# Designs tried in a protein design chat: miniprotein binders against q9ydz1. Part 3

Target 1, 329 residues: q9ydz1
Amino acid sequence: MVQGLPGEFEDYLYRVIASLYRYAERLVVVDYPSSPTRRSIDLIVSLPGSRVVLIKAIYDASLISKKEVEELSAVANSLGVSAVIIAERMGREDLLTGVVYDRYGVNMVNLETFENFVSGREEVYVTRYKDIYTVSISSEKLREKRLEKGLSLGHLAYMLKTSRKSIYEYERGVMSPSVEKAEKLVDILGEEILEPIDILTSPRKPVSKRDFDKPEEALVGEKLLELGFKVSHAKRTVVDLVAGRSGEEGVGSRIMIVVKRSREGRERMMSRIMKGVKMGSILSSSLYAVVNREEKSLIKDIDYTKTIVKDVREFINDVSRGRVEENEE
Short names: E, the ipSAE of ESMFold2; O, the ipSAE of OpenDDE; V2, 0.75 times the mean of E and O plus 0.25 times the DockQ between their complexes.

## First folded at step 3 (miniprotein)

Design a8 (at its last look DockQ between E and O 0.03; V2 from the best seeds 0.00; counts 0 for: pae E 17.5 > 1.5, SAP 82.84 > 70, placed apart)
Fold by ESMFold2-Fast, scan of step 3:
Structure a8 (fold): chain B 329 residues (1-329), chain A 95 residues (1-95)
Amino acid sequence: as target 1 above (329 residues)
Amino acid sequence: SPEELREAIRLIEEAIRIVQEAFELERQGRLEEAMEKYREAVRILLEVLFELLKVLPRIDSEEERKAVYEVIWRLLEEIETYLERVEALEKQLGE
């Protein structure tokens, strides 16, 4: 990707897609909204073991803001799936291979790191938060190897040019060593103390967006919240609401909802519904279009077998009776 | 290059034939064989995708780049459709 050349966002996106297809069982491209810098989710991928990941793919992550990342996180949390940002740089800084970066609580890696991780070729051990690089270690193995070598906390601290308290905190799992200290630890105790990082974890803290803009969103969202769903409002993707709830024996229920956006015509709404069908399939989610009588004329040509069309009252009635329809997986 | 374009067209034509075989096998209830044919077609379409990605950095024309993106988009739609069918067949066979 060279800045100023036409199609620079598409070039990187397609490069990421090609790499993902080596490992993915399924992949859906989310191309709404059309502007890559306004879009919260670019790809949804299903990896072996039924692991579903929401992906933001952009060459320079500085071109997206907290708003896009916050929505990616909120959608992933509400649906109970993983999220990751794949990027090559952050402003003037190139992302290093083998390093997981933090971007508003979402893991960010370069494409090479992602490929190496999902292929099993190379593990990831290094995290960067702000200006600090730390190395993931096994607290149990660190203590075990220290004791095998006959080293006290103080002796190891002296060798590392650090405090006894720091070694204690490493062994308690509350602190991770810098790269320099980790290299010294490996020199003394062996590489077995290193613990690989799972880059495809769910976002670190539950995030939900309940900033409903429209009465339909508020009424539907509030009812889903009352029924125990995690709910998020979305403005930077295909759907307007996402909801998820853990089921008995770990089987969850997922619902996605489209409502008409301000000044939205038939073409845009139909396009979002059709894209929502693809998202629903890979996410094993029901797709609803919640519309009034005027708005129903905008979507009369949809596939009613894949999209459940209801007004607010009909939706509330259906979900309250536990008759939320779900597409087959 | 003209050679790369000819190879891409040949591979797309081959994938189309394999998909047609998969449809017929599926129609006959030969679901495992149909599934393998869909996977074979996907592998070929991915080869075409990779070849098109190799030519993208060499395209200076916005019109030519748009045409290649249109082909890539169609390839991505076909690949996803066939992978969705594979997943559905796997579930059916596992039951």
Scores: ipSAE 0.344, ipTM 0.733, lowest interface PAE 3.6, mean pLDDT 84
Fold by ESMFold2, look of step 4:
Structure a8 (fold): chain B 329 residues (1-329), chain A 95 residues (1-95)
Amino acid sequence: as target 1 above (329 residues)
Amino acid sequence: SPEELREAIRLIEEAIRIVQEAFELERQGRLEEAMEKYREAVRILLEVLFELLKVLPRIDSEEERKAVYEVIWRLLEEIETYLERVEALEKQLGE
């Protein structure tokens, strides 16, 4: 039986879609698994400039688990794309517009902040980490402007009523100033020291999910790893494996794999394949459906898609011969 | 409102009839005409999608809201399908 959360969760996802469709070159909705709190990815958006973003959209981010966020991060890392969480609150705390939050190593912003960023209306400079708001500054420009003004570390520290160590750490990029300190720094050194945050290029924790459920998945995954792909097992989205690597001269390739799940009927598997094709299209990724030989008839109707149907042996042969890269283009 | 939903359904049905015309033109090998029909259907579906998204925050009934979500979901899938078909026909016909 289908289980869902209150309409508030469904409303928020569609509110995010309504806000973003006018800025996206393409948008793909990922609605598997059926429960919004069990999905790792809700949307994939391609933005101008060939920027692809995996989005988790949830009104209250305290309702998603670490496992969902780790899968989002792992998938994004394997595919070489960005990931963002869009939310309006974290438990009892509302997310502020213009502030980047962190959720298990993934950037989190409210919808207005994301809209302002993608539209180019406003730059984002402020991060919330733990319990303080800090401002992003260029360590290099801070030092350059301090030296141009003839200020020592101690002199600048005195002017800010802070320690020499703090100024030293700002210039090393080890610490970011509070909003109050940043305002004083700008008053003294000018706005050139400010560095906009690119929400889509923020640091990621390198997480790889290698907990394959079946021997077939493990064989496929290990072969792809041997060939230099970053590989993640995905449990909470429409595909089961994702893999990506850079090619020679920066040309990359991406592979997504759907495997028939236990007791999954034709209609549910075809639904996942169709959604996986859309996901692959926006990611410029080949989609493989890996089935046993007896089950190939379950998916004979997908000829109108870009899905490549293989059994495990055929897939291993293709990837070993480099044919997988040919399907990328 | 129920009136807005009924109007959206009528427009979707119109777009479906236009797509059926596009299928027939394509079967006859009249690819430029088919492509234009797909584009016409997509324009109608996009207008419906935008109207539904504008009214969604104003809907009080959970039952009506869920019905609108289902329509929005289907529209997104249909629009993307037909845009992919237009893209394929453009490639077949050249730059």
Scores: ipSAE 0.000, ipTM 0.213, lowest interface PAE 17.5, mean pLDDT 77
Fold by OpenDDE base, look of step 4:
Structure a8 (fold): chain B 329 residues (1-329), chain A 95 residues (1-95)
Amino acid sequence: as target 1 above (329 residues)
Amino acid sequence: SPEELREAIRLIEEAIRIVQEAFELERQGRLEEAMEKYREAVRILLEVLFELLKVLPRIDSEEERKAVYEVIWRLLEEIETYLERVEALEKQLGE
C-alpha cells in the first residue's frame, strides 16, 4: 500500500497503474520517497519489444519541479532507458489527447495518449513545445511524394503560401511544420508524409553530472566515471547513484547504488535496499549497498536479497577488477 | 497457498462490501463519503492484484495460471470503473 499520498495523487497513480497493467510485461511501483511531490520516479514499466520506461505519474504536471524532471531524465539516460511523464493537466490547462508535450526536456502525455500509443490504437503526430504546435512528418516521404507529383520546392512553397526555404528545411528534418501547414501538406501530398512520434524517444541529453553530495558518493561516482560508465546522482528515488555502460556485445551493464547515510537508520536502509532490488529486477541491474566498514555489520542480514554489500574501498576494488556482477537473467 | 487464496477472497469480499456502502452513500447524496469509499475499495483491490501477481510465477498449471490471469483482468476492470466513478463524482462536487 502506498500509504500517505494525498487522495488525488493516489487515485491518479492507481489509474495509471491499472491502465499500464494491460500493456506491461513487467511493472514495478517506486513508492520512495513517500511524498509524490518529492519523487522523481513513480513506475518502472517493461513494454513489449524490451522497452523499459521510467514513468512519473502526476495529475497536475505544474506540481512537478524542474529538479525532479532533470533527475528522471538523468537516471533514464544513465541506465539507457526511456522516461515519460503521464499527466492530465498543467495548471489550468488540460493536456490534449494526441499531443506530446515537452516538460523540461522529457516527453509528457495524458494517460489516454499513452494508452493509445502502447496499444497501437492511435498514432501521435502533434508536438507542443511551449506554445508552439508542430506536426511530425517524414522528411524523406515529404520529398518522395513531392517529386512523385512533379512539384518543385518553389511550386509547393507557393501552394502553402510559404518560402522555398521552409519546404527545404522540412525535407532536411531541421524544422517541423505548423498544424496549419501540415494539414495543407497532407491535402496536397497525402497522409503518408506523417511520421508517428515515438513517445519513448526522449532526447537523451548526456547528463554526466558530477554533482555528488557526499564524499562516499563522490568516490564511488568518480570511479564509475573513470571506468567509462555514465553516472547520475539521484536524490528523489530509492537509489543514490545509477550507472550504465554500453557493452561491446550491446548488452549494457547497469549498476544501482544505495549509499548509507550517516543519519539513516537500519530499517530505512533495509527498506531502500528491498525497493532497490525490485527496481533492479526490471532494469536487469546489479544493486550495491555501499556502507562504511563499521556499518557493514548492520546490514549483513540482507544477503538474501542478492544485494552486494560493500564498503567504499571494497566496491572500488571489485568494480576495478571487472567484477560487476551482471545479473544473468 | 490455500491460505493466500482465502485471504484474497476475504479482501475481495471486503471491497465488495465497501462498494455497496459507497453506492448507498451516493443514493443518499453523500458524494464525498462515497468517493472515499470507492478509493478504499480500489486500494484493497490493488492489494489483491499484487498478491495474485506474486503467486502467478509459482503456478505450474497453465489452466490455473489462465484462471488467475482472468481474475487479475476482472479486478483491473473493476478498479478502472471505480476510479472513473470517483472522477465523475469529483466533477459533480466541483460544479
Scores: ipSAE 0.000, ipTM 0.222, lowest interface PAE 11.6, mean pLDDT 81
ESMFold2 (binder alone), look of step 4: mean pLDDT 85; pTM 0.834

Design a9
Fold by ESMFold2-Fast, scan of step 3:
Structure a9 (fold): chain B 329 residues (1-329), chain A 95 residues (1-95)
Amino acid sequence: as target 1 above (329 residues)
Amino acid sequence: SPEELREAIRLIEEAIRIVQEAFELERQGRLEEAMEKYEEAVLILFEVLEELEKVLPRIDSEEERKAVEEVILRLYEEIITYWERVEALEKQLGE
């Protein structure tokens, strides 16, 4: 397949959007920055059960770097939401349907796999990590079924042509069987030993990004950290800072902040604020525009019912008192 | 049964003796012999694990069942510990 066509990135993105509209309760398109290979997040979807997922959608995942994926991971971790990459290939390798790939600790699947998972048509059981394909199994069910069948570790090992140690490690969850071994295990013990993979889980090795560009970001970020928020700086999406904290009874607080970027004019900042309003709505997050007095004119024509405008000192004072004003309809 | 439980205890005691031999060999820098002894002990502990798993469903006493389950859990931890030492020594000798 030829991929070097104008608008190829938008064509794939909208193919993903069209698919997701059939299953999502709500979907927000994050089209900032405008370059697809520079964006960390392309879509945010709300699925049944109040599950919110940040999605990076790109035909060839090799076109994004560790920087984009780490920011996706960090933002998801800080907000306490899920993240996934939807792609069809990784350089010269096509992604197989039914397989979850690892990309810097974020789950990566092709569109067909994602559709099958969210629609409930097909569960996912296979993971690829460091060139190895393994099958997800329930360690508890494996042991239960082995004992129910009257099989010792040695008997099962002999039947699989493997060691007692390998069976023991499968039952401990420290090792997952290859596809070949898993097929034999299913033949002997039944499909009940298979454990579906939740592709919409939190990133495995999230990194908090605290590489602030401006003193204002550092002051705001450090204050939120002092108050127990998980904080990440973002450069490859609509907002500049994201923060999240678990509340009592599991009700958490989420804050997103837009700060004027270097060499940014009124038009770009207003665009980011407007897009931030949409993100805040689907994420149930407060959106702040943190500006200095001279930047007042930059925030004209925003929806003040959905954006809280503060200077740095006002913001720090409000957050210090544990009061995040929610300006929603 | 008391007979099967007695055999399990005997094998555990045998494995402990072999682990002590492995520790002494390792301390003396006799790494290949130490590795062989750790491996021997691990294999004995696997046999004990199978024997206890066989007995577990036939235990009617709730307190005795819990005690045996606790021993099984400890055996899993011991097997992991000594097998990790085998793997570390194997890597060291291969270098």
Scores: ipSAE 0.000, ipTM 0.178, lowest interface PAE 18.3, mean pLDDT 80

Design b1
Fold by ESMFold2-Fast, scan of step 3:
Structure b1 (fold): chain B 329 residues (1-329), chain A 95 residues (1-95)
Amino acid sequence: as target 1 above (329 residues)
Amino acid sequence: SPEELREAIELIEEAIEIVQEAFELEEQGRLEEAMRKYLKAVFILLRVLLELEKVLPRIDSEEERKAVEKVIERLIKEIWTYLRRVKALEKQLGE
């Protein structure tokens, strides 16, 4: 009989996939590395409106470390896409439906909240941070409705049993009201002051320092940084480097790179390249396999129409000249 | 491999039988039970899909690889079909 730990992780992942198939235009399963607690990304989905989301799916989010979440965040930031964690628990605490949690700068929600959000059934208004529940409000609408009703900052503060300064800070967007205060604000000013939370925003600032495993990765990464790309090194997914230049509007400059890992055989490298092709397709990213000349035997029989094969010097020269190859060339 | 393809076919056949059960339950107005059966079939088909995706890089024959790719395309279509049915039943039940 098998231990059951792999089955427990697998069952939740399948449950998440079943939910996402109902709403996604495209879905790619990232099953590398095979250990779910070492994997930074489990799923990539394309939602209506050209929204691409990197998803970490795990029943108990306490089982993943800062390393997994920071890599998820860094990859998403470099590619200019969204990231979210879907989980049911955080250690001893169950995640509440309708609440967005913060996990190292990445939004974390339970599956029911995610389904309700993407289906349009329920908007999300509540955030939890350090045991405090706050409600998202439109600072502009709050001020507008207060003035429309002829209320001064002091009058509204008195009605809410709070300070004038608190109302001022709500209207500046530097402070969010508690659930109790938000309910009273809605009673006085109307529901129009509530602002839905977009749970699929790009991650908040990731860790800036990059740590490369191989000299080849460092050379490639440094050159891409010099050329204005946002670069992230990855150890916990299919590819070794990701790079993007967000803000080029309509160009979509995204690059993913596979480099042979230490003690990696041909089968594993080919498997990562094939998985990288699927990731590149949903991310509209070029996929490069960067190898030494001596390593060419490992990439024999590769589909060159879907993967761009270069040695380190060829890659550096190509990107230095602003040449980004198309996957179908 | 032939053995892995045989296992995939057997699981697909099991899922088809479960879908037939779901259809019969739906005709009887037993919508909650029907929804549960459709979800079970979807879960089996998703498991097959994930296993075939893992096997795909290990297939040396181009003809066999293309055949597996077509099975994957069919599985995706069937999964979507049954999930849309689940969505419709959820609305009827007010879930």
Scores: ipSAE 0.012, ipTM 0.456, lowest interface PAE 7.8, mean pLDDT 80

Design b10
Fold by ESMFold2-Fast, scan of step 3:
Structure b10 (fold): chain B 329 residues (1-329), chain A 95 residues (1-95)
Amino acid sequence: as target 1 above (329 residues)
Amino acid sequence: SPEELREAIELIEEAIEIVQEAFELEEQGRLEEAMRKYRKAVYILFRVLKELEKVLPRIDSEEERKAVEKVIKRLWKEIYTYIRRVKALEKQLGE
């Protein structure tokens, strides 16, 4: 196994940041943990229309594992935000512009595709799953346009050099056409049959991480679950727990929690809290530091950060009484 | 607006001067000062980029819109370049 040099990861990350600043209303860099291949999230951006996206940015996506992608997915799912991987390669394979790839249920695109999508310059219609490229179509519009043109299933199949059953399955939404077949369909029936892919949707296979390491994390997490939050444990980013739930009128509640990690000193915990403040701001999330009573002395005056410091019992008592605060900056 | 565009151009010129200062400091081996100058230039350029993106949809003139789009495209390239220089200097200084 060969790992890339840190400078190579930083070069690509800065290229992505420079590109994103052109389109983003806000951008937060998540530089924790320090190793790029161990981080689940590199960037958080707020796009026009109040759309928040968690981004993993890495030149070669083969250098991250299922663990990083699943945590990206779990955090996004719990907070009710979008997630995407921006990369140029997958091992020896270059990612094609205009194609969205699936990586463990998270959409993966190259930077050019991301820019084209967010700028509105070019829509995305092509998905790659394994070695197969398919085009997103509207089954309803396909059938409508076929009938409008007076074509039977057999006539259209003949024109496409495919089976009658394939056309039937396209119209049922069970099968998507290849690029070649889709181009022919557009030539015959028009572009209206194409259905753009929203690359910034929530992960297709929602994941929640509930593999808590500490009894305190389990107690806090289970209490939040009991109160209707979606909860995920995190090990590859700034915070240890994330939780979210839909509120009345769609405003929701988002909570991020920092818990002291094993052998972690005050300086490292304060560093994570400060980074968590930036993340909470862009995510409109409350930030809690859940510590033992003795550990409160490790966190000097941080009132200016608006971090809510509680021990486990205080947190559980407060949240049980509906005293969890929403951070709306 | 013409006033916003003028302010943006003035800030870009300020950032360019700061970058030139940074380059001269770097050549003199004054790496910490050079790094601070590059950081300041990047900050100014990001602010300009955000303001130009905000004003772009309000420009009625096609010529003026194209000019602003060209400036925006140039700005992100410059930001990328200077961010890379900052990071190279941070590594050299052990930061």
Scores: ipSAE 0.000, ipTM 0.241, lowest interface PAE 11.5, mean pLDDT 80

Design b2
Fold by ESMFold2-Fast, scan of step 3:
Structure b2 (fold): chain B 329 residues (1-329), chain A 95 residues (1-95)
Amino acid sequence: as target 1 above (329 residues)
Amino acid sequence: SPEELREAIELIEEAIEIVQEAFELEEQGRLEEAMRKYRKAVWILLRVLYELEKVLPRIDSEEERKAVEKVILRLLKEIFTYLRRVKALEKQLGE
């Protein structure tokens, strides 16, 4: 028996997929573009409790740039779904199990941390941001326990060798204590002050991407924005535009749009549409292929039950009338 | 269920045929087409893996559970092999 192969860990995505099948209700592999370091999204999973998560999976997170992460963030924000990066290292540093890292506003964890979290085996309490480790605490419980122990802000500050303002900021939720301060707080007030982190909740609201390549994309995006959709342009995944809006009925609407990219041939555009069908299914999103009249011949042999084909004018008219679904009046 | 297991076997057979097509395309120097065939085979095998993982906890017989686990392990090795091949072809073709 041979133990391992040269480059065995090159296929980290495979390890993540194998792990996630244990917990996911559905899983879609996003293999476009073909280069993993140029791709913003590698996997989409549906977890118990109706959670949908966009996942970037890469062994060393330093191999992806701000461009990939910003697009992951923007797509997740626009569709109203979660995003996470699963990685084992960041350049020279290995990611610690039980720690949530910040990578351009997106939560990043190692695979073991993700598995422990989604399985309910272990809670996560520690965040790393800009080289600082902090512990998640319940501001309400901190104040409650301090008062229960008969401690003033000044007395607790004295015991922790910190300022009264620091204790006040902890109780306001504006500041989180360091690991050392948190250990002392737990010793004084009890572990009930600790609050688990939801790793599928973004630490920041991501900015939408508006860097459209075509005037038609900008026009489509503007109309969707006018209807109250969050809209982002994408260049590093199978679709060109994503849009989402919360509904009064609590379901929400999601739209993904494929537009012919510069110098793109028939085969590549059809491939992106077919991959978009899979993404639309797991995201409960409508998929549009928005084409000009010249491009219509490029999109033959599609499943019209899963893809809505419009020219730009038709799409703008439908959006202007509030008809983002193929429901006739 | 017996129906789900039959579907799994049929999908595995389909993936094997697609892999053979990929080998033939590689021999012909048609590397981009070969890469697409390997990707298609991987997708089919991943779908089978997902189905078997879902069925595994509901298998009452330890003997049957062990047999399914063995199939899963074989699928994992095949998937890994084809994914490594896809990565090699992606690097060779650029992009």
Scores: ipSAE 0.000, ipTM 0.215, lowest interface PAE 13.9, mean pLDDT 78

Design b3
Fold by ESMFold2-Fast, scan of step 3:
Structure b3 (fold): chain B 329 residues (1-329), chain A 95 residues (1-95)
Amino acid sequence: as target 1 above (329 residues)
Amino acid sequence: SPEELREAIELIEEAIEIVQEAFELEEQGRLEEAMRKYYKAVLILMRVLFELEKVLPRIDSEEERKAVEKVIRRLLKEILTYLRRVKALEKQLGE
């Protein structure tokens, strides 16, 4: 593995931020924890079309582990938002422009690819899985164009120098052609057979993290699960729990929760709460500080208009009855 | 167009003045005010960067296009410098 110099992490992050400011409606920098290789989320952006994306930005993606990526994935899945990794390298391999890579079920692209996609300048069609590059095609348009040209499966296979079975599998959507085969298909049938990849999608194999270590986290998390929320525990970002539930008519409810961490003083907890307020705003999420009586003194001077302060019992009762504002009567 | 380039120059000049104010505030130990001024300058420079990148494909002259590309690269470096300063001041304020 390769290790970057401290200044290289900030240089790349700021390069990504500068790019995002041109396209994002809102941007929040998540600078907690302070170590970039242990932080699961670096940026949250709101893009046109009310699309919210959690971003991990690091020059060399080999410097983060499965732990960071799984938490990014779990948080995104629980909140019902998109996630992407922006990087230039994976160890000794440079990421190619126009290619979407897989990193533990999360889409990974270089900055140029991300800029081209969000600006609408260039669509993305190529994925890489292990050492294989494949091209995204519309199975339905492939079949339509083949029939329009009067070609049988066998005739197209002959022209492509491949098997009839391969064409059949492409038209079923079970197999994607290599770059070479896709180039030949485009030459014969036209570019309309290409299907753009949405690089800003939900993680493919999301993992919910439910390894609660505090009793209050377990009680709160279990209650939210019973109420139909997707719940994840977080250790590598500002908040300790995230939860989301789809509504009948929209995105539904999003909840983020801060609890006191081990060896954490007032200043650090207050800092996390303040950063959580910024995250809650861009995510349209409620922010709760769930504390016991002894811990209330740690957050005494908080802005209660931005953070809902409850003990475990009060929290459970409030979420069972819907919105806190409706239950104050 | 000449009008778009004139607007860009005026905005860059405005951002430079704001950066100078930020330098003076920072020297006075008024770190929170300095940080806000640096950030305001960054937002203005990003607006200029965005507009210049939008007009780049419409420039027919190769010489003029290369000149605008140089300005874009310079603006990006300045934006990154001031964003790093904002980050450093944010950390120094430490709460």
Scores: ipSAE 0.000, ipTM 0.213, lowest interface PAE 15.0, mean pLDDT 80

Design b4
Fold by ESMFold2-Fast, scan of step 3:
Structure b4 (fold): chain B 329 residues (1-329), chain A 95 residues (1-95)
Amino acid sequence: as target 1 above (329 residues)
Amino acid sequence: SPEELREAIELIEEAIEIVQEAFELEEQGRLEEAMRKYRKAVLELAFVLLELEKVLPRIDSEEERKAVEKVIYRLAKEIITYLRRVKALEKQLGE
């Protein structure tokens, strides 16, 4: 068993890092908060083709809750980037190579599947839902090939030992065949009916989290929402707020904000800012530190980090005037 | 190749010095500082390991390739050891 020993979580994380480094153009380790089961994001990677992916890496995915996955999803959606969970098991069950699992609307795969997909070595076609394995097919190609062979819905259904309704629903894209039925479909119609799954899709969760803990977060967050940004509050990563807005040519604005926490000392605040700088760099995001006016001296020596230090009023004035890095004019 | 190997050895030696500093801090009961030093050493060793893995396919000599593989496996074991220590300290400190 790999559960209960803190070192086992980091052993797996570094195994994932070692594998990803071979394919990633850039990789950032997010090591905050310290507890891996409370952390929503473990890694951020930049892959060929300008694909940026937020990764949650944990050996046993049953050890993370809906809260961690929902934050991963919300942050990815707000920033307009991909998210994936990399894991080897779910409680007592091992994840199969070549299978995509759904975990609260986020794609979950084992490390071997992720490597095979990113390297182009093997495409993924199989999903699992409630012990049922289904194969991804192109509804359009299925219909096209069926008609080319002169087969009616009934003829194909007879050959597959299934109903006409099932074939109809495959061709509508509302149902996917089992592995057994898919093998028979390929035998009859050819492998061109198979549709590879893009593991790195955007999460399917709602766009905004508004569970703000502080008035400063609420004021900043609401102003960004008013200006058309997708905004998420974060409690399980380095930054407190993330915001993103799409540009005309795909050139967007991304903002990450660190808000000074109550009784948070200089050392802890600086640590979060330094980690936020690394995240901002790989995400092409501006990093803001929002502090009370009297507290600016706490972080005055961070000019070298390119962090923009503001109080709430200064921040609101700046974003209202379009003074954001990667401005969308 | 010889230059890259020399740079890797220098980074490994630096990481070992950081680990020694962490041991001393831990003996002094300065657990948060010790933990930060262990984390730094782990990250430096991990990046050396990953860099060596990237270079591995470009090595034409079978003897040289085997030597680099042994270094990679050894670095992986050291990283795991220090990661376990970091996690023990995190638990102790409530982090």
Scores: ipSAE 0.000, ipTM 0.182, lowest interface PAE 17.2, mean pLDDT 79

